# Ledger of designs, part 9: VH-VL binders against q55578

Target 1, 249 residues: q55578
Amino acid sequence: MAERIQKLLSQWGIASRRHAEEMILAGRVSVNGKVANLGDKADPQQDFLSVDGKQIKADNRPRDIYLLVNKPRDVLSTCDDPRGRKTVLDLLPQDLQRGKGLHPVGRLDRNSTGALLLTNDGELTLRLTHPRYHLPKTYDVWLEGNPSDEDLEKWRSGMMLDGKKTLPATLEVISENKDQIHLLVTLTEGRNRQIRRLAEELGLTVLKLHRRTIGPLQLHTRGKVLGSGQFRFLSPAEIRLLKKQVNLR

## First folded at step 21 (VH-VL)

Design m6
Fold by OpenDDE, fold request of step 23:
Structure m6 (fold): chain C 249 residues (1-249), chain A 121 residues (1-121), chain B 107 residues (1-107)
Amino acid sequence: as target 1 above (249 residues)
Amino acid sequence: EVQLVESGGGLVQPGGSLRLSCAASGFTFSSYSVHWVRQAPGKGLEWLGVIWASGTTDYGNEFYSRFTISRDNAKNSLYLQMNSLRAEDTAVYYCARGYPGYRDIHAFDIWGQGTMVTVSS
Amino acid sequence: EIVLTQSPATLSLSPGERATLSCRASQSVSKYIHWYQQKPGQAPRLLIKDASNRATGIPARFSGSGSGTDFTLTISSLEPEDFAVYYCQQRSYFPYTFGGGTKVEIK
């Protein structure tokens, strides 16, 4: 069956769909010797796909790679930045930065830190980012001041954002002093800058935002610390858990 | 009816490992943060760490590298895995429930009876 | 981490007397101090939450006060069962920490 070329490239771990589109637009992708255009389809069983003049075969496909990164501040959750700013891929060794099709699954904004999944498994990426799968994510949230219990309850129970009420969240207070409060917030949805926007709606200022977990993945596990800017490979068990959660296994 | 019961304590050699358990009953275990606190013989209380309702953990600064807290909500159980044990780890180990509420969850309202861990050659 | 210093280390009193226990924090912890009672061979018991709020089931003779760095646990009239060790604990800063304890013993 013929499928969109960017989908095929993504599934094969060559590039994310978005990056694949960019590659297509750049004339880097060909089908049966002809430069592909955006929107073109190919049948992997009948057509020959090439990237940069190299035919993409099953044997040439990168192995599936799954990384957990502790994203530092001022690093972008993207594969490429037109302004030349540092991206999460820059945190990886050269052999992983290029040619493997690694891309972030979801994103953390520039000022947020913590757990970010990188993979070249396009199918997994698609599943994990699909609204149908509410993968819980837990955040450390430092807020300026001391919000009322009423405000915390509003946050927990859900608030209107962009005309749609947010899903209920888990909210725990880790610590509090006269100047700030440290919350542990677990979300089951990933709306754009959701935590920061909700805080703003409540008149609160987010001082720091750090993601601890992505579903079954924990940034720090079994006494192993993943420092800022560091990454690790997911264990087979972690991969299985992730895939199971999105019905891939 | 609300109760915590520790188990797994005993004698272990320096460098050894031990896993403590805490069985909870009488409340919705999964909704609470639960903590480990220890007390060396004749000494005061020392907070070791917590596992939050969300399932994430935090530790005292000196314990993160050797101790691991986990929970099994299906079994209403809390665990403390202790590795590379030292003589100074000899203590009664308590599990404790965080007080319910947004800002009171770090007041420990329910305690187990404790389990004694002795690290000695 | 926050250091909590309790004083005195030992307090010798008779039944019926007033007991005043102090807990001092190395820096301001607002009102976020809890007090516990521990009897020999037993686990600690929560007495006071957030400086001044008695926990459920705690007799009225127990009271707490203070803010910032200085906190006080008061037992208005000591009962025989009140002779124990008392600990303060802060939740203002992570990690949580306990004081060294005050032993209230019978004179």
Scores: ipSAE 0.887, ipTM 0.946, lowest interface PAE 0.6, mean pLDDT 93
Fold by OpenDDE, fold request of step 23:
Structure m6 (fold): chain C 249 residues (1-249), chain A 121 residues (1-121), chain B 107 residues (1-107)
Amino acid sequence: as target 1 above (249 residues)
Amino acid sequence: EVQLVESGGGLVQPGGSLRLSCAASGFTFSSYSVHWVRQAPGKGLEWLGVIWASGTTDYGNEFYSRFTISRDNAKNSLYLQMNSLRAEDTAVYYCARGYPGYRDIHAFDIWGQGTMVTVSS
Amino acid sequence: EIVLTQSPATLSLSPGERATLSCRASQSVSKYIHWYQQKPGQAPRLLIKDASNRATGIPARFSGSGSGTDFTLTISSLEPEDFAVYYCQQRSYFPYTFGGGTKVEIK
């Protein structure tokens, strides 16, 4: 069945539909040796599609992979580190480390732990990282000492960071003793080291930072624990929920 | 009136499963942490777990593997899914609301009437 | 986990008398202890928050004190409706835990 070329390119992981359209307009896409035009259709079973002179096939695209990783401390949320430091990809089997196009969606800083999404779905990645989609993320935050209710309220309601006020957050106290407090913080934005920086502004020290959730994804579910450094595949239901949240099907 | 009402209790065989419900009314359910606490006949109170306003859950150490807490904010409902039930799980199960406030949420100010669960062959 | 030990297990008193209930923690929990009252066939009722703060609607005859490991619930003058089981609960450490309870019964 013939389908629009930009849809095929998107499905094949070559580009987003928008970017595919741009590529078509730029004359970068061809069907059976002829430069494609916007609006053209192709049958992936009968026609040969090429991008920049290279033939592309649906069969050559790696299967869409969605992984949830419990990132440990001192592991970087990147695909490659020039300094040779351990990355989140190093936590995966070799067959997943290379050739699949897996990359982290968003970032956790080196000293933070917890839920991190890895995928080779570029479209999903683009949407999940776009500011218009405020995917809530929940963190366990251990702070040294006992912040005042006023400080907690400042944190909850928003604080100035880099000249811009942070969005309101959900903040709950899990436990507290004389030495430290354990908070549950939910953010709808992802500013660089936001939690740690906000704590610093309040004169507080973050002892430990652990991300529990990414939108509908929870690190520990169904009575099963995903240990540090471990990963799992997302369930079809989880994938659907993620895609739905960013208006993908 | 602020109220919690448990339901779903009954007789179940060992190894069986049961889902309890807790219906909330009279307050903004989604803004509160809600907890499950049980009480065996003639015994004391035992904290089982919590679902926070954020939607994440925490459990007592012995319940994490068998019990699952969830909520439906649209229905103002709290749930407790219990699997692999044992005779020692026989108890009245209460849902309770965390007290409003940053640090007071660990005090339970509103309780349901409880629902009895009996695990027996 | 934190173990809370309540004493005595049973306290037999008459109306009008003073009741003193103890709750001891296995380690320091600062002031993060709550007290509950439970009457037969009823759900627990919150009495005291964080060792010494009465919950809303709780009569003045109920008071709490203590810090660290030793806590006390006091009923200055027992009313007939005060005969019940009382539980302490800690929130200093996760998971939360309850004491075994003290039954206040009529002499």
Scores: ipSAE 0.883, ipTM 0.944, lowest interface PAE 0.6, mean pLDDT 93
Fold by OpenDDE, look of step 21:
Formats: structure tokens, sequence, C-alpha cells
Structure m6 (fold): chain C 249 residues (1-249), chain A 121 residues (1-121), chain B 107 residues (1-107)
């Protein structure tokens, strides 16, 4: 099946999709001896792709890699930033930063911290980002002040956001004092900055947002702590569970 | 009847491991946070940790490295895996349910009768 | 962590007398203190939630008060079954912590 050349190059660990596009525009990529153009497609089983005059093959695809990262503040959930800001890939060793096709699955905003999945498995990425397969995600949420039970119930039951009611959420209070409340919030959807926006709608300020879990993945497991800025490989069991959740085998 | 029943206690040597179980009945187990609390002989209560309804866990500062809390909602069961046990871990171990409600979760309204763990050479 | 100090350690009283138990927090915990009763050989029982709210099934003779750092559990008239150890617990800060307990014994 023919696919976009930039997608193929990304999958093959040659470059990020964005960088691949740049390479294409620079005339560095060819298909069957012809310089490729942006928007062109190729069939890896039938066509010969070359970068800088060197043939690339699908069989040279990097091994599937699955990483869990504890994203710190002021780090972007992207492969590349035109402004040169630090990205989640910068948290990895050089051998993983380039040539493997690793990318974040979903995103956490710049000011949020916690669990973020990185992988080069495009199929899994597609499934995990598809609305049909939204995995539950649990967050630590620190809010300024003390919301009423009524407000918490509104949040739990669903609130209007962008003309559409949010799905019911699980809310648990971890701790509360005169200045702030610590909530555990579980979402089954991933709308843009959903937690922060909902808090704002209720007149509340999010002081800190930290994602604990992504489906079956937990940031901290079996007494093992993944510190801020650190990453680990997923276990085979975790990978299996993750794939199972999105009906992959 | 709403109840919690602990099991798995016994005698273990220092450095050993033990897994405690807590069986829940009479309520929707999956909807509640459940906690472990222990009490050394003749001493006070000590909070060990919690597994939330969401399935995530939190621990007291001293326990996160050695103890692991888990749950099986299908079996209405709570577990406490204890590793690298020490003499000072000798205690009655209770499982307790968090009180229903947003802000009452950390009041423990239902307790098991406890299971005794003795760590001795 | 929050340290809860209960006083007195032991309170000796007779049936019918008023019992006043104190729980002091190392820093303000607002109203977020719970009280438990533990009889010999039994598991603890929840008495008071958030400083002043009686739990379900708790007799009216039990009452709680206080805010900030100082809290009080009062038993207006002691019944024979009230002789036990009482613990306070805070939920204002994580991790949760218990006081050392006050033993109410018969004089």
Amino acid sequence: as target 1 above (249 residues)
Amino acid sequence: EVQLVESGGGLVQPGGSLRLSCAASGFTFSSYSVHWVRQAPGKGLEWLGVIWASGTTDYGNEFYSRFTISRDNAKNSLYLQMNSLRAEDTAVYYCARGYPGYRDIHAFDIWGQGTMVTVSS
Amino acid sequence: EIVLTQSPATLSLSPGERATLSCRASQSVSKYIHWYQQKPGQAPRLLIKDASNRATGIPARFSGSGSGTDFTLTISSLEPEDFAVYYCQQRSYFPYTFGGGTKVEIK
C-alpha cells in the first residue's frame, strides 16, 4: 500500500515527519530514481526510496521501542520545536533521539508533568490517538482554594466545553487544606487542556497538573519511582496490556 | 452486611516476604478507596497506604519502597505485598474502607478485624 | 508529615463523668480531623468526621470541636462501653497520620 513518503521515512527512523518534509523539499529524497515532491506516496514493497543517493529499505526499520517518560515542566510534547525549545526527545540518549522514529503519543501541555508514552510503533500510535480507543488517564490536580461539592459534582457528571458536554470523570479528593485541594481526576477523553479549562469554567485555578497513568501504564510501579525527566522501557507485559486495550495483538 | 476480612498473616523471618489479602463484601468494592493501617502490639495506629478507586496507589513515606498495594476488583480483593520485612513490621494489619463522598474518603468507616504479622528469627 | 499529639495519654474517669480529649496538630489542618474509638481486641471504629460530624450510628454523647491546630473530643457522660482508646487522624495533608491515642480507663 502506498503511503506518504514523509510517513515512511519517519517509520523507518530516517527522520521525523516534519524533518522528512524538509528533506523532500530540499530534493534529498527520490523514488525509483526520481526526485520526490511533497505529497508524493510510495509503496515500500514496490518502490525504491533513496535519501541522499542511498537506497533505504523497509527491512531496516528500527525495532519497536516503547518508553514511558516522566515529562517535567517546560518540556514540550513534540518531536521538534522550531523555536528550539526543549522537547521530550531531549530527555533521551542521543541514540534514541535520532534514527529510531520515536514520537510522543498524545501530549501534555508545557506546564503539565507526568506520564507520557514515546514509541516508534505507528500502528499503536494511531490506535491510541483515535477517539474510539481513548484510554483512561489519571491526573493529580492541585487547585487553589476549595471547590464546593456541587462544583465537584458538576465536574464529575460532565460540563459543557466547546459546545459539547464532557464525559463523566472520576474525582477523588486526596487532601485539602485552607489554601488548596488535591484531586485525583480520571478522564476517558482527551480534549485540549481539558482539566485546566474545566477548572477555569468553575472559577478555579490549577496550580499543578501531573499525569499518573495512561491506561494500564503507571508512572510509578512496584515501589519503583520514575523521577522527573527520567524514562524507562515498558515491560513486555505492559506492552501487551497496552495493545490489548486498543485491540492490537 | 458490609465487611472486610484480612488474611495471610503469620510468622516470617527477617528479610522475608508476605502477602496479605483483604476480602470485601456487601458493597461495590470497585467504587471505594481502600487503605492499609497497622498497629504494633500495644502501640497506636499507623497509616501505610491506599489504593484509590481509580486504581492508583499512594504510600506512607516509609513504605513505598518495600510495600505494594494492589486490588482485584473482580475478586473484591485488596492485597498488601510486603518485602524485606523487619522486626518492627510486627503488627496487626487492618484493611479499611474510605468513607463514601468526595471529602469523606479519608475517614475509615469500615474496618476488618485485622491479621497478625510477626517478624522474628 | 503532620504530627498529631493527643493528651492526656491516659484519662481515668468513672461512669457518668464527662471526658475531654485533646488532639493538637503540628500545623493547621483546618477542620479535617477524624476521631476513632478502639476497644480492646477490636478494630477501630469511626466516631467523628471533620472535627464535628458524628458518623452514622454514633451516640449523641460523642461530640467533636475545634479547628486549626486544636481539636477536642468530648464524651458528655461516660458509659461502661466507652472505656477504650481514642485516636485522632488528619486528612489535610498527605500522608495521612494518626495521633498517639488517649486511653480512657475506669477509675
Scores: ipSAE 0.868, ipTM 0.944, lowest interface PAE 0.5, mean pLDDT 93

Design m6
Fold by OpenDDE, look of step 22:
Structure m6 (fold): chain C 249 residues (1-249), chain A 121 residues (1-121), chain B 107 residues (1-107)
Amino acid sequence: as target 1 above (249 residues)
Amino acid sequence: EVQLVESGGGLVQPGGSLRLSCAASGFTFSSYSVHWVRQAPGKGLEWLGVIWASGTTDYGNEFYSRFTISRDNAKNSLYLQMNSLRAEDTAVYYCARGYPGYRDIHAFDIWGQGTMVTVSS
Amino acid sequence: EIVLTQSPATLSLSPGERATLSCRASQSVSKYIHWYQQKPGQAPRLLIKDASNRATGIPARFSGSGSGTDFTLTISSLEPEDFAVYYCQQRSYFPYTFGGGTKVEIK
């Protein structure tokens, strides 16, 4: 798939997107022997990119990396924050923070915690974030108070959000006391802050939101706990399962 | 008839491993949470963990590191993998179905007959 | 975790008598207590859901009451088949926990 050249250069650790743009403007970048212009796209599988007359060897492309992170609270699901706030990349070693093209797949809001996928595989990212692939995601949701069965049913069956009814969700009650309820919510869509917004629509307050799963990926597996702020590499089996779900080979 | 049937119990040495199975029939297995509960000889009931209909698991604090619950919906089967077994793990192990519904899900309405696990040198 | 204390440990009664079993929680669990019956050599059987709701097929002589920390299972008139061990279980807090049980035995 053809991508913007500055994005490719950034992904390949050659330069930041901004610097790559400058390089392009300076005439330093060429595609298939032709000087590239700002806005040009290239297919890394079909096109030959050169910087300063030197062909960028495919071998210098960072290997595909797949990480599962347990995102803590107050950490942003972005590659860079202009305000200098801590991002999920800051949770990684220095060698992974830069030059590898790692980025979060999807988002967890700042106040939410749990499973977040980081990868430099742009194709996979595109597929996983495409609405046509309903990758189920399961969340621990702690709500203040005790919603009625009617409200839970509304949530389960679908509610209007932004003029469109949400897809049916699975809701299981983990625990309940006088002050709060703990739900296990599984969504097959990923609208912006969907759980929090739906809760608000029902007059409920989300106290905590923690994502357990992303499709076949589970935050905690085989009795192993991935602590807050920690990350791990996906296993080959996990990668295969993930790709299979989005029809990637 | 709605039924759960445990199997796989037996004698195992301390430090050993054992995998228990629970076969479900008579209901849509995939739609239910299923739990493991054990009972030491002459003692009370102890909740071990659950696998939810969504496929995620939760455990008692004491068991998370050593026990793993899984399910195969295609086979209508529940499993309990037990590692690093200790003498105190000697018990009858039951699988139980969570009661259907939002808030009744943690009432166990269907139980297996249990399978005995003995951990001894 | 929530500790459920059942009392008495053993209750000796005759058929036809009223049985009153207590379950006390270490902290408030609202109404989220279940009761089970277990006969020797058998698996437990669900009796009462959420303090006061009889499970399907449970005789009317079984009733539950209580909220907060104190719960009661009552058997209005004991039948011979009611002599067994009874357990309470809470679902208000994770992990779920059981009481130590009350043995109802024949006098």
Scores: ipSAE 0.795, ipTM 0.910, lowest interface PAE 0.7, mean pLDDT 92
Fold by ESMFold2, look of step 22:
Structure m6 (fold): chain C 249 residues (1-249), chain A 121 residues (1-121), chain B 107 residues (1-107)
Amino acid sequence: as target 1 above (249 residues)
Amino acid sequence: EVQLVESGGGLVQPGGSLRLSCAASGFTFSSYSVHWVRQAPGKGLEWLGVIWASGTTDYGNEFYSRFTISRDNAKNSLYLQMNSLRAEDTAVYYCARGYPGYRDIHAFDIWGQGTMVTVSS
Amino acid sequence: EIVLTQSPATLSLSPGERATLSCRASQSVSKYIHWYQQKPGQAPRLLIKDASNRATGIPARFSGSGSGTDFTLTISSLEPEDFAVYYCQQRSYFPYTFGGGTKVEIK
């Protein structure tokens, strides 16, 4: 129920967690009439939380928003970058970039492309990114090299990564020639740079990595394409399927 | 017995729509990629597209905008939704199972008997 | 898109003779081609995978060879049931394509 104040400010779309910490240190945030300290917690249903004298009311939480983005290369999967580099939020209209509490669900490396979910639904985010829920994600992987059947079987059945065996993956060869192979890889986990690291362990070079799907979410459906850098809202059916996947209602 | 059976063919007017079904039996349907291939009367074979075991799809270059492949693993069924049909779409339509595994899954080891689609005014 | 050219279009032979069917790709497909047989009114039947590997249940009289751009299907001694149309298919490049077919007919 009680949460750190910087989290509350982020959830209500007032500031990033980092910027909210700066506001707290500057004495701009009060709880029950007293200036808050970094690390303090508050419950909007029991406490009067205010920023610059304006109360944050529990019933004024922004509406839930769910977006699918086709992330281009060299865009960061983060809400805020201290160095000012382009982030996934910069792909959105200005009214969605701030004030709505949007954040990415999981991540894609800066040099990867494809499906990325953005939402202000913190509970859904926590569940979708938690290792225990095993949300399937499918990637197009273009590799330089000529892997043996044994190499691909090791990848499919699981390989050691950071002392822990990876979960089984689904592999399907889309095409291959003497020098290159195009794989469709489905993972039920999201370990750090997993596809790139497993490919490297097998002596293969990743030429391109594109996330095609996140659970029921697809970039390309029924002749309709979500182009690079574009976004769309999720349908109610998509939202229900995502929540069902992680035991939410 | 491993089997694929197509249904839903028939006569349809240009511009119309038709949904074909392919019923699978005798194997673990959800573990296989399944493809659609057609053959115009007196002509050769043409690959239309696939739905992978992962559930995602890929299509031949000219079919992406008008055709949609889907599967219902609970019913062991594959579907082809065809929209904006033209006379040139007149053909026997086959569903075909990719070879077991993950690498030579574009070798079609089991075929249905085919269902005839005629697009005529 | 990879074009597969099969020759001859029609091959007229007698039972017991050797048949040699050609499939040529517009660019290298390595070994990644398959062969199918289709009898009138029937669905295709897989014969050969990846240039040379016989599919399950295919008689030894069927064999395949080749790599790169040139491939052959050989039927060492034709049986009455072998008079059919034969297709090659490539899987090296997306989208997958078929050749135009070679009809093997009785002389």
Scores: ipSAE 0.796, ipTM 0.902, lowest interface PAE 1.1, mean pLDDT 89
Fold by ESMFold2, fold request of step 23:
Parts: C-alpha cells; sequence; structure tokens
Structure m6 (fold): chain C 249 residues (1-249), chain A 121 residues (1-121), chain B 107 residues (1-107)
C-alpha cells in the first residue's frame, strides 16, 4: 500500500521522519527514477525507491524493536542534535544505533533521568504520545521547600499552565523534612516541562527529577535493576500491555 | 468490616521461596498504599516495603533483591514473593494499609493479624 | 537509616498512673514520628501521627509531643487495656524505621 516517502524511510530505518524530509527536499530520494517531492507517496512492493542511488527493497524492513532505557543526566532524548551533544541513541550498541529506525517515545529533559522507551514501531509511538490515551507516567520529584497542604492540593487538582488547566495528578509523599520533600507524582499527560514549571509556580525548587515508570514499564522489576545509562529489550508481555492500553491489536 | 487478611505462611527450608497473600475488604483497595512489615519472634517491627496507590514499589535497603511486592486491584489482593529465604527471615509478616490521603500515608491505620513464616532446616 | 532509640525498655506502673515514653532519633526527623500500641498476640494499632495528632478513635489520655530528635508519648492515666508494647516510627527519611519498643507492664 502507498505511503508517504518520509514514513517509509523511517520504517526502513534510513532516517528519522524529519531527516527523511530533509533528504527529500535535498533531492536525494527518487521514486521510479524521478526525484521525489515532499508529500509524495510510494509503495515499496511495486515502486523503485532509492536514496542516494541505492535501492530500498521491500523485504529489508527492520524487525520491530522495543527498548527501555534508563536515561542518565545530560543525555538528550532525541535522534539527532546539531550541536553534537550525547543522545539516547549513543547509549546503544552500534548495531542498534543505525539502520533500525529507533526513536524515542516522548522525551525527558536533559537534566531529568529515568525511563524512556525507544522503538521503531511508529504506530505505537503515535498512540502512546497522543493525549487521548492518557498513558500514566510516574516520577520521583525531590523538591527544596515546605509546600503547604493547600499548595499540594492545587497541584493534585490541576493548575493553569499556558492557558490550559493541567489534568489531575496523583501525589504521594515518600518523605519530607524541614527543608525538602520527596514526592511521587503520576501524570496522565506530558506537557512541556510540566513538573518543573508547576513546582516553580508553587515557589518550590526542583532538586532532582526521575521518571520511574511509563505505563507498565518499570526500571526495577522482580530483582532486576536497570542501571543508569543501561537498556533492555521489552518482554512480549510488556509489549502486549502497552498495545492494549492504546487499543492496538 | 475494614479488613486485611494475610495467608501463605508456613515452614520453608533455607534457600526456598514463599508467596504471601493479603486480601483486602471493606475499602477501596486501589486508592491506598499497602505495606509489608515483619516482626521476628520477641523482636520489634521492621518495614519491608510498599506498593503505592500509583502501582509502583519501594523496598527497605536489605529486601529489594529478594522480595517482590505486587497488587491485583481487581482481586483486592496484595502479594509478597520471597526468594532465597534465610533463617533471619523467620517472622510474623503483616500487611498494613497506609493512612488515607497523600501526605501521611506511611502511618499504618489498618493491619492484618499476620502470617508466620519459619525458615528452618 | 535513622535509628530510633526508645527508653525505658520497660516501664512498670500501676493503673491510674501517668506513663511517659521517650523516642530519640539519630538525627532530626522534624515532627514526622508516628506511635503504635501492640498488645500480646495482636497487630499494632496506630495511636499518634506526626508527633501529636491522635489517630481517629484514640482516647484523649494518649498524647504526643516533641520535634527534632526528642519525642514523648504520654498516657495521662493508665487503664488496664493500656499495658502493651509501644513503638515509634519515623517517616522523615526513607526507609521508614521503627524504634525498639517500650513495654508498659503492670506492677
Amino acid sequence: as target 1 above (249 residues)
Amino acid sequence: EVQLVESGGGLVQPGGSLRLSCAASGFTFSSYSVHWVRQAPGKGLEWLGVIWASGTTDYGNEFYSRFTISRDNAKNSLYLQMNSLRAEDTAVYYCARGYPGYRDIHAFDIWGQGTMVTVSS
Amino acid sequence: EIVLTQSPATLSLSPGERATLSCRASQSVSKYIHWYQQKPGQAPRLLIKDASNRATGIPARFSGSGSGTDFTLTISSLEPEDFAVYYCQQRSYFPYTFGGGTKVEIK
């Protein structure tokens, strides 16, 4: 079936969708001998698709891959960085870094750590990041300050951010002393820097932010510890649970 | 009416495994953190770990490698899987409900009556 | 880990007397101490939250005080059902820890 060319290049692991669009605009992609334009479609079963003169064959589509990474600080959650800074793909063996179409699902800020899903399953990525599915994510948040019960109730109930009230959050206090509080925060949305910005609105300073879980995915399960900068493949059960949460298969 | 009931205790050999269950009734189980606490014979209380209302877990320093806490909200049940058991694990094991709310949820307002685990040759 | 030291280990008193139980933390836990009562053969019962707040249904004869490192549970006039072991617990630092207990027994 005919698909947009940038999607095909991403599915075949040639480039991210954004890089593929750049390649198309640069005239590097051809369909049936003619240079492609942005928005063109092709069917890899019936069309001769090439990049830089090399054919992209229908049967060379990479297998589906699902990885959980424990992202360390100062590693970017992106496929590409024009400044050459370290990205999450740099944490992987070379075999997985290229040709497989892996991309992060969502993002974590540079100075945040924790769970990040990498996959080449574009349909799953689209659904997991879409606001209508409300995939829960749980964070450890260490804050400097002494929030009142009123402050925490505002956070829990929803606060205005960029003109739109945040969805209710689940809060659980793990520990606190006179100077600091350690919260467990569960969100069903992923607005830009939401935890950091809401904490700032309440006059609190974020000392550390760690994403503990993404839906059913956990960094520490049944005696297994996924250390900082490490990765693992998802189990078939984890893949099934993720897909079920977004009504896929 | 509000109850927690532990089960699955018994005699087990060193190195063995045991799975404890805790059945909850009379309250909205999914809304509470639930904890495991043990007490060796003639000794004090020792906190083992928690499963939060959010579904994630935390453990005391010595337990994270051998013990796993899980919950099944559809069955109103909490579980403790214990592996590589040692004589020092001999104790009465309690499940305990965290106080309602979000801030003092490590005050345990409901306790089960406990189940005895004996680790002996 | 925070060590909680309870004293005395045993307190021998008669019904009607005032009991004063001490809990000392190895470092400041602010007000974040809970108190429990445990009768022989029974599970613990929550008495006091966050140093001074009585849990629901706990009689007024139980009171708690203190902050920082030094905390006190007071039973103003002992009833026969109050002879038990009492534990303090901190929640200021993870992991949560309990004291060794104070046994209140009848003379």
Scores: ipSAE 0.809, ipTM 0.914, lowest interface PAE 0.9, mean pLDDT 90

